# Ledger of designs, part 12: VH-VL binders against E3 SUMO-protein ligase pli1 (pli1)

Target 1, 154 residues: E3 SUMO-protein ligase pli1 (pli1), of Schizosaccharomyces pombe (o94451r108to261)
Amino acid sequence: YSRPFAPVVHSRIRFRKSPFYDILEQFNAPFVVPACVGTRNTISFSFHVTPPALSKLLNDPKQYRVYLFSTPSETIGFGNCLMEFPTPQMELRINNQVAHANYRRLKGKPGTTNPADITDLVSKYAGPPGNNVVIYYMNSTKSYSVVVCFVKVY

## First folded at step 23 (VH-VL)

Design c3 (from d4 with light chain E61Q)
Fold by ESMFold2 at other seeds, last read:
Structure c3 (fold): chain C 154 residues (1-154), chain A 121 residues (1-121), chain B 113 residues (1-113)
Amino acid sequence: as target 1 above (154 residues)
Amino acid sequence: EVQLVQSGAEVKKPGESLRISCKGSGYTFTNYWMHWVRQATGQGLEWMGNINPDSGSTNFDEKFKNRVTITADKSTSTAYMELSSLRSEDTAVYYCARELYEDSYGTFDSWGQGTTVTVSS
Amino acid sequence: EIVLTQSPATLSLSPGERATLSCKSSQSVLYSYNNKNYLTWYQQKPGQAPRLLIYWAKTRQSGVPSRFSGSGSGTDFTFTISSLEAEDAATYYCQQYYWYPYTFGQGTKVEIK
């Protein structure tokens, strides 16, 4: 019998600690945004805010937020990951609305890129159909993994 | 070590008000929602309500909404529960309980020792 | 309000026997999108506060002996003590934390003969 090769799948991404927020829960399995050079690409996935997280969000929407994180797929499992978007040439839509985030990397200062605060675009209902994420992008030289997390902001 | 220390036993008369304190130590008090749960003699557990000690936001079971007040003092790491217009059926042991900070919110990983309250005559 | 109904009310067994406790929920506490059941089991001995044993219906809290286990999904849940020990004499409560108000079952008292 020949053993098939299977990549290691990490269900949770650990990001470097931030002085500005704590990550409390990850809502989705890391979704891969493939490398894309010289072409445009579109990916989409969904996530659902869990009922206990939604309760906290509705109680204290200034303290509890929903953030979208991204990190190079190759870094997962090898220490604390840094927040980094796939490319500045991207558009993020949550439930068909454009998210306003800064996608640019700041060279020489890894881990200073802010995750996207998508709280105001997320459905305030735990049931179906959930939340749809669409990323339009081009010129990403490497593969990225994307997660949506529940956070408490200081 | 995480500890929740409650105020001592009380004897009350019907119509009076009750105020119980719960002091948290060994953890960041403002990160964890605090809950109040009571248990009448020989009966099960009854959730009363909670508070976010950081924001002051509260939730209550409907049966207590107009009689219960839950507050927190960040400077002393102490939560308080007040129950007004006491009745004999309010005789119970009252517990404070700390909710988990991440992932499985709504589970209570630490409990106070309980405060026995007797409402009679 | 989600009502939790436990059975039996009392369970009297000998040391080494398997204890099986039931908790039935009036509504599903399964969030199908993450496949988690928002149900917890506590142990309470006389004169003591409850002790967390199991959350997400099946996950043992750290430090809880492996003889304690949980199973079930949706509305039907089971708590099992695989081989009873004398120290397991207690009342066991299920609790849901799917949404407010949080509710408890009425308890199952486990007695050792």
Scores: ipSAE 0.715, ipTM 0.868, lowest interface PAE 1.4, mean pLDDT 90
Fold by ESMFold2 at other seeds, last read:
Structure c3 (fold): chain C 154 residues (1-154), chain A 121 residues (1-121), chain B 113 residues (1-113)
Amino acid sequence: as target 1 above (154 residues)
Amino acid sequence: EVQLVQSGAEVKKPGESLRISCKGSGYTFTNYWMHWVRQATGQGLEWMGNINPDSGSTNFDEKFKNRVTITADKSTSTAYMELSSLRSEDTAVYYCARELYEDSYGTFDSWGQGTTVTVSS
Amino acid sequence: EIVLTQSPATLSLSPGERATLSCKSSQSVLYSYNNKNYLTWYQQKPGQAPRLLIYWAKTRQSGVPSRFSGSGSGTDFTFTISSLEAEDAATYYCQQYYWYPYTFGQGTKVEIK
């Protein structure tokens, strides 16, 4: 007898460093946005800003921000993950408000996509009810993993 | 290597003010919040307040709010704590401490050597 | 303000013995949404500044010997030295960093006989 290898579970995504921000904390376990071709799909999850992060955010809101990141799920165990949205055919809502980002990837230039700055849409309280994320999307040929992170911007 | 070097010991009279410096080296000074913590002889540690050296934002324990001023000079990588209207119960060792940058911020991974302040008539 | 109470006040043990220190918080320092406890343990030797040992109640700082460990959740926390060495003679403090003002326990002094 042999037993199958257990799936590797990654609780944190390590993105390639950026000259424009530092990632300080990840607020949620990676959420999977499954592949979806020829149909529409909706994914939702919630996250909470931690008490120490909230204190920094309230003290210095120009310097501390909340960003939503995405990367292909198959890459999350290898480090230096590249920022990439699941598909250009998507809408991101935070607490029922539309967030705006450039969802398109430049041909031949992976890693040129900016994360979504959702700071002004998130709750400024550490406790309930938290923050609701909804992604409406179509035509994603891969599964993607999504995290919301606390960042310091330059 | 990260180092926090504080100014030397002081002897003060009640009603005077003190000013303690804390110079950081071996790291990017503006990335890390700086905290001030004091310890009376044979007593525990007492948090006084902090500063973001990049923005100048501060927080204080309410019991010090009217007497303490915390500042930072990013050109010299030096934080300062000033305590006015000194009393004998302000006799303590005063520490500066650097807060962690990522994840578990609010913990102090580097401490100054301490500055002994004696307030007596 | 979150009050931290440590026990015992003093612990006198021989080298090689196991030391167990308690820290109790007046209110929970567990953030249930990430399951992290915002509690830190420091070591302070006479004439020295405190040294960070454990954060998030149980995560050992880099370079800290494996004989030091932390456990507990919510309001009840334990710090353990599995086999005491002479260099471990010190006062140990817990600290919460959930909300301002940050607060410390009054300390547990560990003496080596």
Scores: ipSAE 0.707, ipTM 0.864, lowest interface PAE 1.4, mean pLDDT 90
Fold by ESMFold2 at other seeds, fold request of step 24:
Structure c3 (fold): chain C 154 residues (1-154), chain A 121 residues (1-121), chain B 113 residues (1-113)
Amino acid sequence: as target 1 above (154 residues)
Amino acid sequence: EVQLVQSGAEVKKPGESLRISCKGSGYTFTNYWMHWVRQATGQGLEWMGNINPDSGSTNFDEKFKNRVTITADKSTSTAYMELSSLRSEDTAVYYCARELYEDSYGTFDSWGQGTTVTVSS
Amino acid sequence: EIVLTQSPATLSLSPGERATLSCKSSQSVLYSYNNKNYLTWYQQKPGQAPRLLIYWAKTRQSGVPSRFSGSGSGTDFTFTISSLEAEDAATYYCQQYYWYPYTFGQGTKVEIK
């Protein structure tokens, strides 16, 4: 009469510390971007900026930012994760507007990829409708997990 | 070791102004919002306002109707609260309190020792 | 502003008894999208500054004994001391941090018989 195995889900991703920002809060459970080779794929999810985070963002928008992070799903739970986008062949949209970031990886230089600063595309209301994230992508050889975080930048 | 050390007790007369200091140590002063909370004798806690020491941005409870000024000097890691046009009802212990940096910000994880202020004729 | 009402005003109990304190909010402090309640519990002993015990209504601050717990959601919250100890004699305050101005309940004084 044993209970079936429950899936183990990590609710938070721990990223390597950066001298350029501190992660203050994660707004969403890690969302999986499945591997996809030879075809195009689309994923979407929503997040909401919490009332206390919104207060800080509205007070000091130069210091408080909203960043989108990504890391290979397989690395979660095994130490500090490195920032890495699923593929250079991707487009990120926040609330139907294109976000601009450098999606490329540099061979031999792990951890040099910057998260996407999406602050200017994020709704400045804590209530509905929240924020939609859409990723169009091709040729991701691994599964990635994506989170949107509140950060303080230096 | 995080410490918030406030200036000493004061006795004031009605109509005077009050200025209390709060020196933070053992942490990065500019990362944490600083709050001011007062407590009249035998009464509960009353939030007065806060400051982001890095930017100087402030928020206030409207009850103080521009009588309160909150400032910070990041070079000395010291926050200040000024309360003008004092009345006997302003007799209280005044606390500075540090807001949490991550996740549940808006809660206060460290408090100063308090500054007792008596306003009497 | 969000008004917090605590009850009872005073609670007098013997060591080992369970203390139950109520905090009621004039409006919800639940953010439904993350399922977090923006409510904090503090302990204040005479002559001392408040001490943070619980945030998000239910999450214990590090170093806080497990006999302290919080429950409830929305507008109705409960703080419990499962087995009262002499050192727990204090006044306990709830605080909301959903919107400015931040507000506190008027306190519940816990006395040991």
Scores: ipSAE 0.725, ipTM 0.874, lowest interface PAE 1.4, mean pLDDT 90
Fold by ESMFold2, last read:
Structure c3 (fold): chain C 154 residues (1-154), chain A 121 residues (1-121), chain B 113 residues (1-113)
Amino acid sequence: as target 1 above (154 residues)
Amino acid sequence: EVQLVQSGAEVKKPGESLRISCKGSGYTFTNYWMHWVRQATGQGLEWMGNINPDSGSTNFDEKFKNRVTITADKSTSTAYMELSSLRSEDTAVYYCARELYEDSYGTFDSWGQGTTVTVSS
Amino acid sequence: EIVLTQSPATLSLSPGERATLSCKSSQSVLYSYNNKNYLTWYQQKPGQAPRLLIYWAKTRQSGVPSRFSGSGSGTDFTFTISSLEAEDAATYYCQQYYWYPYTFGQGTKVEIK
């Protein structure tokens, strides 16, 4: 007997534990934001909030949040991934509204970048059409993987 | 070890109220929604409602909404279910159950030992 | 309210036999966008609280023996014990957690002959 070739596909990103929140669920398969040196690029994808997550979000919106995370694609198989945006030269839109986050990296302080809290831009309905994510960016020297997660904040 | 320890069995008369406690240990009490589920003799399981112990938010099955109160005390890691205006049909074993924290939340990974309540005249 | 109907009511089998239990839902519990079915299977032995076995219709809880499995999607679900052991004598319940109120099937009692 024989098996067909099947490359490794990581469906979940394991971020380093934070004292400020717990990741409860990942809503999308990691979406690749390709490297883009000396030029501009745009990517888009969608995600859907699950019915149980939506119930918690509507019950306790100060406690339950929706965060967008990013980490270098090369690291997603190793665990303890650090939060890092592709480039400071980017704009994130959720459902055609600009999200505000600090995209800048601090040299000498890896892991100090916060994920983007996009909760107030996310549809409060579990049905169609879901939520659209658009990232405009330039000058990203690495490929990044992006996920949207349901979190509980402290 | 995660444990949910409920208050002891009770015998009640119609029209009385009951209050069942459920003390959680071995985990961070405020991180997990707590649910109440009952089972009458020879019957299936019936979900009554839940509470987020951190916020105090609750949800109830409409069948119980006017008779059931669910509360939590963070300082003692204890959830409470109160059922008023008891009837013979309320004779059942009452369980507290802890909801899974991540991914498949809405399922119950730990249950109390159950509290047998008999309502008879 | 999502109604869950289990069959058969009672299943009497010998050790080593395969047990097959059905749970049918009045409404789909599949969220098509993530392909997850919000259905759970519990085991309840006499005088004990239920024990979580399977969630998302097919995923075994940690510490659950591999002889227990779940299958199905949407409205039709199956729970299987591949080789029945004496300790498996219990009542098995399905539960949906798609929307409130959460609901349970009426149970299937598995007896060992």
Scores: ipSAE 0.732, ipTM 0.873, lowest interface PAE 1.3, mean pLDDT 90

Design c5 (from c1 with light chain N35D)
Fold by ESMFold2, fold request of step 24:
Structure c5 (fold): chain C 154 residues (1-154), chain A 121 residues (1-121), chain B 113 residues (1-113)
Amino acid sequence: as target 1 above (154 residues)
Amino acid sequence: EVQLVQSGAEVKKPGESLRISCKGSGYTFTNYWMHWVRQATGQGLEWMGNINPDSGSTNFDEKFKNRVTITADKSTSTAYMELSSLRSEDTAVYYCARELYEDSYGTFDSWGQGTTVTVSS
Amino acid sequence: EIVLTQSPATLSLSPGERATLSCKSSQSVLYSYNDKNYLTWYQQKPGQAPRLLIYWAKKRESGVPSRFSGSGSGTDFTFTISSLEAEDAATYYCQQYYWYPYTFGQGTKVEIK
């Protein structure tokens, strides 16, 4: 009879500021990683590094990095979002190569999780085919929104 | 207030070198790429090159055939552009310009007042 | 190198008229994956440095009057002043920032009759 509205997906996620980096650009619309209890799930999406961002990355790869961020989907409209991976039981691949990140959560210390630095796995070409992100995961009790961002590291 | 202040006007002879300074204030100097753009009298704008003041990385328009050197001094928040082997066609107003920090990089939101350079025999 | 060609070279109009300026690019400056055109418009008055008006072809910079607008995509761009004011007498430049070297159009001079 009646259909509920689709969830609102914000185009830009406002993360809590860090003294260690500035977020300069978000490359993709927030991608939803649904809750997944008692089973496994696989999520895939693509992103593209823009031509001006690629120029900066190629000039100064120590200062300019590509980070993958995640935060509970329920929080993305409120700003000051905290970095948190969907579950420690996950594997992240960029262009079919395993990304190395610490997915561990610390009890009582939200926002202490670092985003994944995926720079070395990202294509150094702004045209097709872009970059493929695959997340294999299980036992995520919440829905998460994932974005890939261009950052300057201090 | 963001401000870019350039060194004063120059009169040069062909074959000499030119060095123009651009001092930035009112912002974090090392966060913003600095660009150099020139304009011959009554003519359009011509991009010459840029610098990341934090790393010293540079890019140049190849038409200057390695005559351009761009540097920056973080301690004084000052960028420099040097043009060697001057020719009469290098007579122009030279501008420094700061690019946007986020999203639309390559767009210039602040410009210096310009430095008039005359190259004549 | 991406060449930008502006037309007309000079545009002489009366106050209140609509000014329409063209900028054509030798290559597309549209990045289709984010739907952004890497094209900027500047205003330059005599004896002054250029002033940023519009970036991403269509996005007005803060503090720029709403009578200024940009449109177009790919290789063909238009800058419009909807109701010309005396203070709008200036030369207007387009600039691409898709690839190095960054390039400018040769300018369109807008004069008030």
Scores: ipSAE 0.724, ipTM 0.868, lowest interface PAE 1.3, mean pLDDT 90
Fold by ESMFold2 at other seeds, fold request of step 24:
Structure c5 (fold): chain C 154 residues (1-154), chain A 121 residues (1-121), chain B 113 residues (1-113)
Amino acid sequence: as target 1 above (154 residues)
Amino acid sequence: EVQLVQSGAEVKKPGESLRISCKGSGYTFTNYWMHWVRQATGQGLEWMGNINPDSGSTNFDEKFKNRVTITADKSTSTAYMELSSLRSEDTAVYYCARELYEDSYGTFDSWGQGTTVTVSS
Amino acid sequence: EIVLTQSPATLSLSPGERATLSCKSSQSVLYSYNDKNYLTWYQQKPGQAPRLLIYWAKKRESGVPSRFSGSGSGTDFTFTISSLEAEDAATYYCQQYYWYPYTFGQGTKVEIK
């Protein structure tokens, strides 16, 4: 709901290249999910699918998807960021509907976590009210930055 | 080096059909939407339609519905535009143009050299 | 369909002068949620295909000289060449890419001298 700051380009997070998809567009400025140990926390933010991205999505919904990415906040700016969810103890909702992803991460196996495919939960209209993201979580030992991106899947 | 090479100039009569090829090289052909834009003898540019070469999905300007067909051949990295029932008003230079892959889709960062088509008796 | 109207039709200017071109859209091409205008400027020299100069109304494509700039928002856009050079003689087109069909302005021809 907050009015986006209008830079020409958001602070783009540069994730490590994946053989399974290309990131084509980032829809929101990185949103911080603070560390939270021993308590529960909730964050929310919104994003809007741009009209050109929506056209591609509607034309080719198997090839074009909307993914939610997460990476430790301290790694932003170093390049080749790894996809990692804040904690296995989390629930992601898009437009008040539960999204399902494998939140589990394996120690010693960085980069094995897939982003959340939220495509089927995203509004298929470019206008208001956009899309609401809510993350309920606990036991995240780090601060994470979250972005929603438009991707092409191979 | 990204390059789009179109087939050569053509002279047509009204009622005939036109088929122009556009071969892409120096990039992954199936990642980029290909567009067709024409420019009548004069100054203006006119968008005709596009194709996703990977899926075959197309969009057309309604002005050309039932006359335009856009196809792509992945194995040769070549897009084709066919325009049927030609009229003298179809006399133009026809361009293929590659859409940006990231962020600002709908702008064209690479263009073919153009194919001059003259439709007259 | 979004109609783009450019003015003037022709500019005749001397080297070193500032060129100012207008593009007006029949509908807003601003997506308010990201504050981006889906408007592009192309340069077309005689006998050549168009060349992308500026997208998002004001972002210069890499390799484009800094004398070229774009401004404006919503329905009113301006393209500026701060100090004309002989090589800038060309026709300049605006294009919207907000919704299909994509549309172009009719062009502004810039002549040197």
Scores: ipSAE 0.721, ipTM 0.873, lowest interface PAE 1.3, mean pLDDT 89
Fold by ESMFold2, fold request of step 24:
Structure c5 (fold): chain C 154 residues (1-154), chain A 121 residues (1-121), chain B 113 residues (1-113)
Amino acid sequence: as target 1 above (154 residues)
Amino acid sequence: EVQLVQSGAEVKKPGESLRISCKGSGYTFTNYWMHWVRQATGQGLEWMGNINPDSGSTNFDEKFKNRVTITADKSTSTAYMELSSLRSEDTAVYYCARELYEDSYGTFDSWGQGTTVTVSS
Amino acid sequence: EIVLTQSPATLSLSPGERATLSCKSSQSVLYSYNDKNYLTWYQQKPGQAPRLLIYWAKKRESGVPSRFSGSGSGTDFTFTISSLEAEDAATYYCQQYYWYPYTFGQGTKVEIK
């Protein structure tokens, strides 16, 4: 049996550089949030904060943060990805707690959406069970790829 | 281009205090944690502690608790390590080392030239 | 505290030979959720500061010659020099950075005949 051709799998998303933070580490492989038009959908995945990142977070929680990023799946692998949430009609939960972020996007102003700062909802323990992410959403016309990253804020 | 330059060699007597400087250049000093590592003659490396130069936060090996002080001066891009109540077993070369910024932080990509300290009566 | 034990203490070899160095950890330094080992290898030549060679147990730092490599996982790690050169005479240290305090192995001295 011939082995099927495996497509290029992108393990990392390269976002456009921000003057307000540096991305230091990506905690999860990009997770796909499928398009859904005229319906609602729910996705979930988990991530784990690494031991060295946790040490920095506990030392300096004003300076080190955990951000959730999203970008259209079709754009990953090209670099300079822009931050964009799947739809304004969504709710993000981290460990069963609602995250408060601005999901609105403005036509003609791409790249102005902020990632979600989820630091205060993230478990402060390395190891199991990790952190659970749940996204409830509707009316996303594209597939999006989601990553959680460790950042240093200026 | 990245450089860590330490203060010169010192000879001390037991009971005195040691103070070593480490000046960083060629990079954004406040972005990188600075570490102190020592090496006794003919022995291995021993981690002493670190500092976040931006916040002043520190961590220490318990072996040096209450004897070691680590500080940083942002305006001069200089870190300092002080070790009090010196003993002969504190005779060593003392290094400052810069931690990697991204991904594999906790490893040291740049080191000072070392400061030789001899503690003898 | 995580204790790192290196062997052999000294390795005396000729140019062109393969050097294999061992580092054993008292506790696992593998974070299973990202499959990374928090283990680093340094080279220290006489009278000099250590030089970073390998991090994450297997990843070469930029500018490090390809004859240097690392392998292993969990508690057992090896460092290999595929074909020794005269300038490789040095002491090699492993270091863990899983959690504080950071610790080093006692070193393996590589001598070139």
Scores: ipSAE 0.742, ipTM 0.881, lowest interface PAE 1.2, mean pLDDT 90
Fold by ESMFold2 at other seeds, fold request of step 24:
Structure c5 (fold): chain C 154 residues (1-154), chain A 121 residues (1-121), chain B 113 residues (1-113)
Amino acid sequence: as target 1 above (154 residues)
Amino acid sequence: EVQLVQSGAEVKKPGESLRISCKGSGYTFTNYWMHWVRQATGQGLEWMGNINPDSGSTNFDEKFKNRVTITADKSTSTAYMELSSLRSEDTAVYYCARELYEDSYGTFDSWGQGTTVTVSS
Amino acid sequence: EIVLTQSPATLSLSPGERATLSCKSSQSVLYSYNDKNYLTWYQQKPGQAPRLLIYWAKKRESGVPSRFSGSGSGTDFTFTISSLEAEDAATYYCQQYYWYPYTFGQGTKVEIK
């Protein structure tokens, strides 16, 4: 819902805990990447790094990172969501620069996909215009919800 | 049980240096930024600076920049604040405070008991 | 540096009365993109360290009684005790955590008559 003087209301996604990082904050409302078979689709959205998160990021960029997460949209209400990209046939751009990640969803065990570390592509300024995310993709058989989170890595 | 235990009260002369310890227990020491806040008698709270105990990164209020040193020892879960070239205006209670880890970080959810420091001739 | 100014300096009230405390910030501490104000309220009783009550200007910390509330946005903030109890005698401080240096208001002392 929306309230007076409240520019954005966010649904939170609770991902399964990882021994390699802690999720400290979610920056955007889950953005839907619709299913798409046999054709190319493009989606885009924006997010902003909050002032306290930016302070930590600038102090300790080895420990504080910005990760992009994805999970099937049908699962986002249940907690312990697994990291899974929509399709291996995708390209992620942050502020018009290609981000690199392993989009492969299967390495034997379910839920072993790493989120994308986009830290080096994110604006180091908390004000406008924020950060633009573009996903080019095809052959996603499900809808996915995408969020960008602030994390501490080990 | 989260606990921050500070070193005891001190009486100092102008020009001397001060070193206060703050030992954290009952939590993962390296996950939480530690802050130093002081309070002169009958006065408000004044932020001095902080440290990330994991990396050793620090921030200081410019007012203290050349006089304050903040360190942490991960092996003993202890943070330290050193203030040099003491003046009578440095007479205060000095607190360590733990910053929240998630979401509302930048707020302080646990405080040490305070260390009373008197600077007088 | 963001300066926080609290008023009144002292507030003397009877049990059951409503206490209203003001904190004014020299610069906005609202991040409009998430609608959060980076402002916290603490309670400090004599001889004790401060206790966190309210963060994000309006969110009560766990275990804080519902008679405590915060309101306001941007530069003007209010802390309210809806029905004052004897244990509420303390000094109350606002603090901003929008950016460094973190700063506190000078405090409002609440006394029970």
Scores: ipSAE 0.742, ipTM 0.876, lowest interface PAE 1.1, mean pLDDT 90

